# Ledger of designs, part 4: VH-VL binders against RING finger and SPRY domain-containing protein 1 (RSPRY1)

Target 1, 184 residues: RING finger and SPRY domain-containing protein 1 (RSPRY1), of Homo sapiens (Human) (q96dx4r300to483)
Amino acid sequence: LFLKEGRQLTYEKVNLSSIRAMLNSNDVSEYLKISPHGLEARCDASSFESVRCTFCVDAGVWYYEVTVVTSGVMQIGWATRDSKFLNHEGYGIGDDEYSCAYDGCRQLIWYNARSKPHIHPCWKEGDTVGFLLDLNEKQMIFFLNGNQLPPEKQVFSSTVSGFFAAASFMSYQQCEFNFGAKPF
Key: E = the ipSAE of ESMFold2; O = the ipSAE of OpenDDE; V2 = 0.75 times the mean of E and O plus 0.25 times the DockQ between their complexes.

## First folded at step 1 (VH-VL)

Design B4 (framework fv_gevokizumab; at its last look DockQ between E and O 0.05; V2 from the best seeds 0.00; counts 0 for: pae E 14.0 > 2, off the site)
Fold by ESMFold2-Fast, scan of step 1:
Structure B4 (fold): chain C 184 residues (1-184), chain A 124 residues (1-124), chain B 107 residues (1-107)
Amino acid sequence: as target 1 above (184 residues)
Amino acid sequence: QVQLQESGPGLVKPSQTLSLTCSFSGFSLSTSGMGVGWIRQPSGKGLEWLAHIYWDDDKSYNPSLKSRLTISKDTSKNQVSLKITSVTAADTAVYFCARDSTYEWSGNYYFDYWGQGTLVTVSS
Amino acid sequence: DIQMTQSTSSLSASVGDRVTITCRASQDISNYLSWYQQKPGKAVKLLIYAASSLQSGVPSRFSGSGSGTDYTLTISSLQQEDFATYFCQQYYSTPYTFGQGTKLEIK
């Protein structure tokens, strides 16, 4: 009944009806490989590579998950279309005013190229990371295996437009995305 | 080496304003993510959170006491102050200050370092 | 407001005992729970945060477990210095709330 009462109610209230939501092969940096099904990505280079999903949301409450395939450096979260993939300069999701990202390897939250520590332990292969975007309350909430962090609100202080699920991958890192085709 | 130390009047009369000061070392409220909160404990009872203040002057108050509470900081002196107006016998407690968070831009959390507390008795 | 309940207000134990202290939240707090130790007349010390993470400098005999609404603090082999009052706290939402405390006393 209440979105802030726990993750079980949060799962129920988040839109899980997703239709063919996937990583966007037309909105991806040069060396990131996307699976044929559009739900898995791997960086095949020694650079920091980025992607946005095919859907953009501008109202309501949205949720997606990733399963950690490799436990190295990745910055995963939400980005507007104004967020740039500056691989040449090592910038990705969380490195400008238009994106916010969870980093489970270094235990950091990234916004505007600034990081702050978080309490979650380092992610491991097989862990599930959740990404809630609440456009009514203007906040983002990150989950590790169902355990939530305090809401992130700074990204909403900049010019806000629609958000895409988005991720950046360091050398040879890989994860699998669930945009609601499978139960959370 | 983080240390916090409370100071207060010891005794204050009913209806007066109680003023408390927390002096600290080993960290600064000029550092992003740092905050200091106040917690009290009446004799033989549990802990009650009162208020906190962060490096960016963001403040939060316990809703049940908000109208009586004012928290402020002096970053250059490494001090945080709390004022409680219109005190009654129910405000008799040990008052603690504690460091709140290590987050750099929007943190609140748990209390990792506490002062030893200062006893305040409200009595005529 | 979230209510934190420590059903045991006092507990007697001997050095060497395994001691378990319980804490229940009135709603799911997603592991945003800390455990504190308070000795008579002294400052409160953080032992555990995020339900199970041991604070730096805290002996390994202390451990935290639990999820959702039910949490426990365990002392695997009680030492003389461990006789104190233990409090749980949720930091899932403001106002932050504490349990009533469990006083650990010499048997």
Scores: ipSAE 0.000, ipTM 0.458, lowest interface PAE 16.7, mean pLDDT 82
Fold by OpenDDE, look of step 2:
Structure B4 (fold): chain C 184 residues (1-184), chain A 124 residues (1-124), chain B 107 residues (1-107)
Amino acid sequence: as target 1 above (184 residues)
Amino acid sequence: QVQLQESGPGLVKPSQTLSLTCSFSGFSLSTSGMGVGWIRQPSGKGLEWLAHIYWDDDKSYNPSLKSRLTISKDTSKNQVSLKITSVTAADTAVYFCARDSTYEWSGNYYFDYWGQGTLVTVSS
Amino acid sequence: DIQMTQSTSSLSASVGDRVTITCRASQDISNYLSWYQQKPGKAVKLLIYAASSLQSGVPSRFSGSGSGTDYTLTISSLQQEDFATYFCQQYYSTPYTFGQGTKLEIK
């Protein structure tokens, strides 16, 4: 690899002052690629790769959206610090009791390595998935293009705070996160 | 339950510094995501946002008043303070403190809980 | 700064009426709009956020609609306790700004 002398790295050129949350490059599995602005993730590996965002939710109601770039298998939702994403063993968000994930490809909700079907159609490229965390009501709500699913509450039997936006990606999957940088 | 209560001097002389305190319960500014803002309402006029402070001591001010405003917090006392320097009659208003909704990650916020407000009159 | 305009400063209505209050922004605020209810001696109450989302605990007779620059608060069937001042707020950008308010009075 050759570095051009005097070249400014791309991430140094991005203004992040208006972003309170982004994908955490320091809390990401080995082969997941994160964009310079920290709002896009892509898996270039054959392993199941995961990432958490930089902001920990301890109270209140929080919402973010994801734009589906590729329509393959991804598990996106919320995870605590206790969640362990073991990419070599195929563990991702929703595969332990401290996380819950929406899977629009297989039309499943994941929690504690268990899945249940949801009524949303398979997500497509360009679709918007919404993620609402309500710590007051102890519920998570998933949306596809504004259509709401029933609240998920099972994760709150294990933990009631300290959630991060998080996602796991199968090979060659990609999505873009919106933590409010753009209007919802 | 979330509650906020404003306290102030009631009366301030022109050119003096107005000090306000917001005491709250039902939440803590030691908790990630929490934020409190100040809004005022002159008699017969609309509401004006003044300043905001977050749990991490991040602060924002109305640009039109920034030079005169100082917002701070005492997490241990569940209090947020606002100081306004060089007050004039134009600063006569009911002053409110309110909690932000903690809905958005971008720092854009509305207010889900408000205090009842405290009247401050600037007069010689 | 974004100006928020409520063209109607005062509105008279009767219990049971359908009431509509309008708020206009000086620019597109992309549904970053909230509605509040203010009564004398009471804490301001949040009614609607994100232009059309009903705050928890608020009666379903309240609803919000609109997009771009024009937004509306609707009370489907006015109740006695609904006589108050209503104002909108944009939180699209700082400084956050409010409408002048619409006082809903009993006819």
Scores: ipSAE 0.026, ipTM 0.655, lowest interface PAE 4.2, mean pLDDT 90
Fold by ESMFold2, look of step 2:
Structure B4 (fold): chain C 184 residues (1-184), chain A 124 residues (1-124), chain B 107 residues (1-107)
Amino acid sequence: as target 1 above (184 residues)
Amino acid sequence: QVQLQESGPGLVKPSQTLSLTCSFSGFSLSTSGMGVGWIRQPSGKGLEWLAHIYWDDDKSYNPSLKSRLTISKDTSKNQVSLKITSVTAADTAVYFCARDSTYEWSGNYYFDYWGQGTLVTVSS
Amino acid sequence: DIQMTQSTSSLSASVGDRVTITCRASQDISNYLSWYQQKPGKAVKLLIYAASSLQSGVPSRFSGSGSGTDYTLTISSLQQEDFATYFCQQYYSTPYTFGQGTKLEIK
């Protein structure tokens, strides 16, 4: 997680003990496991499990990273509070008009339950995926190991602010979030 | 099974450095999300958080005392140490160490297991 | 810094009474609040975390409630072993701070 101020990209180290920037155990579908430090999630169920983080972003430019622990199907990105988790119907982040997600396994960008291919290779264990939300320019940008994709703007036709970092996990998938506690 | 125990000098003279050790069992600071903190209680007063250290060596200090505090860990010995420099009578208190997370999968930033405390008196 | 206030320093109550202890934060702490029990000669015990979640092994007569800035610990039927001092703590942001404590005396 970082803030852009004065038209220069900046970031602040997120101190886990001061802000509690982490996955929200109270804003999670039924079967998703969240690690003790709140930065890892794992699905051990057959359903498509989802979570939002503890903070809502309403202005500015924000960035977080995810380390791929398992290289299977996950949909990771940004969602508002209006995005609904329908875990037994297979609907997660990117599957409604209030969320947009990057899928590095199938090489897809998801919005409103529709997908389009992206040019990044399939993600591998240990890869770093970046997620930028620019609320000034109304765009989302996804990175794989620092290599960016074209901006995504479609979600802003339905929603203009109030985003959370969010993710959905196929069975046995796991990743670790970095909201700024570690250097990017 | 989780147990923590504080040890310290009991009596220390003003201007000296107070050294405290927390020895614990039933968990390890090699486990992701685990941390140990120090809290003190002066006689007849409330609790004051001093510092904590996490499994990844991330450290936090109470800003009011930061210049005098040093926290460190020895993961292989299951120990956490706290040093307080330049002590005065105001540092007389019972000192507690406590685990500030659980080993279970849920974020925890509160103290679920505490030691019994060790009294430290600063007197000339 | 977030200040935690327990306005009552001491309460007297009888075995069997319903007792409430209050804690107020100087700002919204979004349920990042814990309650502790301290007895003389014994280790401090965690009772409640996340404002209302009961710690494992804590009797069900203890409960927590509240939101925003105002939080309450309730003991539904006071027992003799509940004589202790009770502290709230916020863990919303550093420095982590405690209330000054409420001593519960059974009489």
Scores: ipSAE 0.000, ipTM 0.446, lowest interface PAE 14.0, mean pLDDT 81
ESMFold2 (binder alone), look of step 2: mean pLDDT 89; pTM 0.917

Design B5 (framework fv_gevokizumab; at its last look DockQ between E and O 0.25; V2 from the best seeds 0.00; counts 0 for: pae E 12.7 > 2)
Fold by ESMFold2-Fast, scan of step 1:
Structure B5 (fold): chain C 184 residues (1-184), chain A 120 residues (1-120), chain B 107 residues (1-107)
Amino acid sequence: as target 1 above (184 residues)
Amino acid sequence: QVQLQESGPGLVKPSQTLSLTCSFSGFSLSTSGVGVGWIRQPSGKGLEWLAHIDWDDDKSYNPSLKSRLTISKDTSKNQVSLKITSVTAADTAVYFCARSDYWGEYFDYWGQGTLVTVSS
Amino acid sequence: DIQMTQSTSSLSASVGDRVTITCRASQSISSYLSWYQQKPGKAVKLLIYYASSLQSGVPSRFSGSGSGTDYTLTISSLQQEDFATYFCQQGYSTPWTFGQGTKLEIK
């Protein structure tokens, strides 16, 4: 992993018991389908559906990736336990003060239901999106096929507990997660 | 094109309130991520950030001056205002307003600046 | 507060020179660093944001580099219009703070 200035960032990989580092079937909204292996999610509904992963981090530098399977609207990033999935109202991760999300379809970063544009092109099937959480510097960095955006720090202005990898999917959207069982 | 223009009194007496207005064009404070900040520069010295307001009416102040500062916006007039109470000779400076992008992390377009002198 | 130090208050240079201006933060600012140019009687101009990103409309002879606490602005081939004062600014945490400025002067 290299930053745009040519620096290599050291990060911790999730324990290689990949079965434990997966999407949490006990922390998922009603209409999101999770694969038997816990690393793929698909929304088979005309609603905005959300999930958190099984692990929580509160120190150090952490990284995961997703592979885009469908190129539609998804908001993917990091959320604390205090972020609520208000699917009835169309809220997902990035829509409260306890979560921050990358949206590669609309080219937006979401925090507290507010968005700002970013310079990455719209994601396409097969693209790899990276999600770095740096709890030492209190920042998040998003990558598209290895190309980074400027760091995000807004979510750290709130009182935060630990963070979970988290994602919200619009109608019929799908992606695959890599929490470190496969090389980055 | 983006333009910002500061206006205010050229002279203010000690202990009075200084009021500054930034008028802008070429962008809207209704646009997500955009904001306006105030920065000042005393003669022959460096730049000092004073206050910032964004599209969502989120306000930030320099802690060293916070008790004396009030920033506000009028989106319909494309204006941002700054008030500084109880001015002294130390407030003599050129005052700039500038547009911020990316939630106030840098200032991409600046006004020409307006000189304010505090003297009796 | 994060202190920004530009150790050189003035530099003398000639047209065609390669010029470097340095800026040091009192703590890591994770590349939340911008460079500005100030000319007498003109608006302050953003040159570089996020340490190395060139602002639209700024000549390619300007470049930024650095990480953590140490940052550099480079002008690869100085032009007459580049004689100005240059400021760094951190956008990592409020209050946002500026360096003292480096004045680039004709030899």
Scores: ipSAE 0.006, ipTM 0.531, lowest interface PAE 13.4, mean pLDDT 84
Fold by OpenDDE, look of step 2:
Structure B5 (fold): chain C 184 residues (1-184), chain A 120 residues (1-120), chain B 107 residues (1-107)
Amino acid sequence: as target 1 above (184 residues)
Amino acid sequence: QVQLQESGPGLVKPSQTLSLTCSFSGFSLSTSGVGVGWIRQPSGKGLEWLAHIDWDDDKSYNPSLKSRLTISKDTSKNQVSLKITSVTAADTAVYFCARSDYWGEYFDYWGQGTLVTVSS
Amino acid sequence: DIQMTQSTSSLSASVGDRVTITCRASQSISSYLSWYQQKPGKAVKLLIYYASSLQSGVPSRFSGSGSGTDYTLTISSLQQEDFATYFCQQGYSTPWTFGQGTKLEIK
């Protein structure tokens, strides 16, 4: 990863008290199963399925976590309303210019259908992935078990606000979301 | 089509300041993720990265030369400039500017380079 | 700083040959490795990025492989226009550093 000189990460303005969201059953691809409490998603289909949460981030600094239930291919991160959730065509989070995703299985970052490797080891069951969105600094930061990656800023060339927590799932993959219901 | 072109004085005297300009087309430094870097190559030697500037005006320098380097951009003119102060014969090289991809880990397009000779 | 080593400074080959060029980093660079082609009087050309991704417009006879500290550029069938100097570069951390180059010459 390219580490710019003087790049600093600020977490002091994270509004953790205001973070309340759940997976949106009305903004989900056809075959993704969402739990009744709206915090767990599982793909029981052979297609690549996606979902966005209910809360739109238009300003400030926001953070959520995901617990890896299965360690297969998932693309988890942030997406705007303009992101395409075309499960039949294999589109997922990070496959367009309006989203960016962390893939802990293949150890990749996804943006605009392109990928690059990251330095995190492959995620495993029970791991916690963190997702920080800083609209003030126009950056996204991914964490694995508290270890952070360099900020991603590419997505902000196409959009600067209106982000949802979002995830795409390969077959038989599952994860649990924490949007503040539990302490981080 | 992405293109970059370096321009410089050709000859500089020791202790003077070397000013280089990179003019480019086919892309803009107003685009998030885009950056431009300077790399030099002494005759018969390898490549040395000097400095980098991105769309957000973040600047990076080779620590070995940081005190002598100043990189800047003029987005409206599609230009990036590099200044090297207190030059010596060791600064004689071909100087390249190159575009970094929006991931920022490599250079996908290069200029042809401009030779700068430091001599009294 | 991360040191990049191309142990072979010069290599002779013939048209049609399979050619491999190696590059070693002083520490793991996690596949943040690019390969460049340089010819006299011409702009440096990117061939491979992220160790194995082929740059658009580059012939498929070029390929890259490797992980950790060791990487390889392969030309499956050498063409006349491929005689040049090849450099590796790590993009893992600043300062970005290059190998010393491998000059591919006609046998």
Scores: ipSAE 0.033, ipTM 0.645, lowest interface PAE 2.9, mean pLDDT 91
Fold by ESMFold2, look of step 2:
Structure B5 (fold): chain C 184 residues (1-184), chain A 120 residues (1-120), chain B 107 residues (1-107)
Amino acid sequence: as target 1 above (184 residues)
Amino acid sequence: QVQLQESGPGLVKPSQTLSLTCSFSGFSLSTSGVGVGWIRQPSGKGLEWLAHIDWDDDKSYNPSLKSRLTISKDTSKNQVSLKITSVTAADTAVYFCARSDYWGEYFDYWGQGTLVTVSS
Amino acid sequence: DIQMTQSTSSLSASVGDRVTITCRASQSISSYLSWYQQKPGKAVKLLIYYASSLQSGVPSRFSGSGSGTDYTLTISSLQQEDFATYFCQQGYSTPWTFGQGTKLEIK
């Protein structure tokens, strides 16, 4: 995944017509509302609600984007099937060893229920957040409006493949996913 | 009580291989999600990053020196080793080992450094 | 490679002075910047990480600021033990690179 001269970022595009990449209404915590087209989610409860997408990534380099609809606390990133949603305990994506998440409200990266600050500004309504998974180099990269953070690698201590796009939402938080149906 | 201590030969002849060992305590490279890096400082000069190894055995090297560097770890002994082949006078420096943070972006604990002189 | 430039190599000051040390990156490092203190015969000490976060055990007279390409370490009231050499380091991309250092000396 190398670009010819003039580009900083690389990613693969795939034909999604046979995959139907969307939020998985069968892999979601109890109180998360998912839009009819499967690309938008909103928490309408006081608990921390989570979801995985329908597409499992086992090899290569993959990328998806999220549009921030509300600027509050969300933890968005990648999780394997072994990551568990504990919505009434406040545990979501990034809160176990099988997931890693970006939080643009509190400016944190989450892994294994531990956090570190990141240097992106707080996200705003309309911002685009990018999520790159590189299974060749065993790294995850987060972007805010095209601005890249250094790679994250710690989740690969517990697993090396089988990742899904995933997110967790505080009360009243909402975002919209783009798994490649729209141009990046 | 995180502690790191460098050890090395003190004096090395040109063209030989320089071998350095970092011995540490208060953390582990088998489970803790941190890393260890090597940084050197020639006399009266700035700091130069050489190499890094993390708990997952992921290694990185300064590209200007990559062909001469080998980093490795022995997690059972709490040690990290660095080898530099074909040394010259330009490799004369104080060599430090240091622990990197959980995400590998800065070095929070350093050893005291060990001087290595390359001379005939 | 990202070059880190400290514009002043040596700075004279007295106990009690407010001191600022600057560091410039050759491109934006998005606040992935750390500051270190070095004294002869002692281990290097981390002072500041992520441009402005104070390392545990570091006195509150030390502070960091800046963004993008321009960063500053400030000592609000210089103490006798603060005479040392100070380095910045970028943690944005490998190879990790350091500034040339700024030596604080007794005036």
Scores: ipSAE 0.006, ipTM 0.520, lowest interface PAE 12.7, mean pLDDT 83
ESMFold2 (binder alone), look of step 2: mean pLDDT 91; pTM 0.939

Design B6 (framework fv_gevokizumab)
Fold by ESMFold2-Fast, scan of step 1:
Structure B6 (fold): chain C 184 residues (1-184), chain A 121 residues (1-121), chain B 107 residues (1-107)
Amino acid sequence: as target 1 above (184 residues)
Amino acid sequence: QVQLQESGPGLVKPSQTLSLTCSFSGFSLSTSGVGVGWIRQPSGKGLEWLAHIDWDDDKSYNPSLKSRLTISKDTSKNQVSLKITSVTAADTAVYFCAHSYGYSYEAFDIWGQGTLVTVSS
Amino acid sequence: DIQMTQSTSSLSASVGDRVTITCRASQSISSYLSWYQQKPGKAVKLLIYYASSLQSGVPSRFSGSGSGTDYTLTISSLQQEDFATYFCQQGYSTPWTFGQGTKLEIK
């Protein structure tokens, strides 16, 4: 489907009937607006604003998607609870040792405030970005419209405490999240 | 690829208005998070930021020059313009335009080659 | 206005050397510091932003560090193409201001 050649990606699922997977309005920085259904975010200020989702994963293989609404600077990926929202410092997801992020505007992968280039073109409105976290192999795989980057193997060198889907938005940027309620 | 190219007069007389145009490709100033700034450099001296305009038409100016500066954009032509009124010999410099992303505290990642402007009588 | 001071206007080095260029802000700029490289007749090139973030396409021998008021650009093993003028810039508060530049010259 999403991975071909007789191999398919298997996602472990949160029981969505009892746990709503969405952006967490209780774990969001001051100037980020979250939609009533919890699946859209928009930065309403000139600052770098951040949010984590409501679910935390500690084992297995997990996947979510984002649809790009505006094509400016956003850093989207995975973060532990220990990642701080340092909005006044301009630090977002991927800018500390507790988070890793895909940046489709600047064509960078961020970890611990260090970036490396990637070969995907700059994202544009309507693009779908995929975020796979493999906690067994300690790797992340990022996808743009189904096209994957080489795995980021051993990105996390320290003991990991559970990850949340997380994102940071520069001035007035917006995107939509899909945590599995719609088909991938 | 992102490219910017400055154009302007090579020579301007004191007290006249200097008009500069930045023509660009590879991005749109309608795209959220995108901005364009102007920076100048007098011969053998350092860099001085002049003005910035972003996708929302928000404009910022260096306070020391604000009364003389006007920045504007024409999204349909992929152009940003800067006007400097009442020029003097102190305005002799290479003028650069540069691409920036979103937040007003971020860096200028892609620069034009610069255009030399000489102010003399 | 925030003043940006580079401790030296020129520095001599040889290919293979580890080179350090320093930049000091007149007040804390919360890591909103960028480093630029300028060569005669060429476009200015962004090397580092947010004090330590390497710009895409820039060789890994370049690194940035620092916080508060004091920042450093390091070239771990100098190459021939690295002889240029280097500028720091604060993006914390408008007007955005640049250091005076450090010209890296062959020894």
Scores: ipSAE 0.000, ipTM 0.440, lowest interface PAE 20.7, mean pLDDT 81

Design B7 (framework fv_gevokizumab)
Fold by ESMFold2-Fast, scan of step 1:
Structure B7 (fold): chain C 184 residues (1-184), chain A 123 residues (1-123), chain B 107 residues (1-107)
Amino acid sequence: as target 1 above (184 residues)
Amino acid sequence: QVQLQESGPGLVKPSQTLSLTCSFSGFSLSTSGVGVGWIRQPSGKGLEWLAHIDWDDDKSYNPSLKSRLTISKDTSKNQVSLKITSVTAADTAVYFCARDIEYSSGTWYFDLWGQGTLVTVSS
Amino acid sequence: DIQMTQSTSSLSASVGDRVTITCRASQSISSYLSWYQQKPGKAVKLLIYYASSLQSGVPSRFSGSGSGTDYTLTISSLQQEDFATYFCQQGYSTPWTFGQGTKLEIK
């Protein structure tokens, strides 16, 4: 997936190397269940549980998608390795200087534990959420069913390390990830 | 539920000060990334942005009119006001207020618009 | 100031037509472009922001595209209610500027 002239997305044929991209069972908080195929996660507790994917990107333009399985509170986006899973304190992706997250249930964008409203409607079961990371322009762009929000730039002022696709799930929430093995 | 409504004098004499008020409801001008702007449109012509004020009390003015414009907010009344000094017939227009949403620092678009209020400058 | 130019001030079309309205900025505006619709006697309505993002409540027949200096608004199948004036606006730097408007009229 590439940006043309800075903003338009180009769909690419599936890259075979994307088969190895999945949620990282070695980089996950205690009560988050990851499917055997590594592309689905569900919180199994009343806490806020987090995970990063297996790949780290430090250059270029990257994109992944999530299909909403349950419509409750989740904060999904991009995080560096310095973002900590402080689940017992209620902190997830977007709650520190090293991560930025889309929240489709509360209609918020999170960075450094501060939120701002966004104009997408509340997500519902079956919706597709897109996550673009543009390391050339130093911005993140979030999509709901193909409709984009304005870029997020603040997280790039704090980090010198690469980014992982990452997500946090509130009580019993679930979604499915697509890192490019399936067409976008 | 989110609404903006302009009010103005309707008729103003040349050389006087024009005062406009935007009353809004359903949102707070204390929310990060939210602002209110003024845009005008002379009869049969295009849109001209005048001034903007944001949640952080940061003010921006159209440079061509800056010396004549003052924008302010009254948080207790949910109002944004614009004053234009030394008006002439060229200031005859429909005046709109609109809610602005920030793309990123310093970049904005107009989300919701009021109905507009006509101001005529004549003796 | 950044000048916004729409290629035509008026365009005639029929219901069912695919209509495109173009907008050019005097310098690159990095997709910080919005499209607005204005009908006589009604409030101005946001259709598209950030060049291609559809505003909530706007019919899916409206779409935006473009980058750099050149942008387009497309109506895939024109409806009677779409006869209006359309404006582009750059939000890249102050003063924020609008195109002159394109009035879409019945053919």
Scores: ipSAE 0.000, ipTM 0.453, lowest interface PAE 21.3, mean pLDDT 83

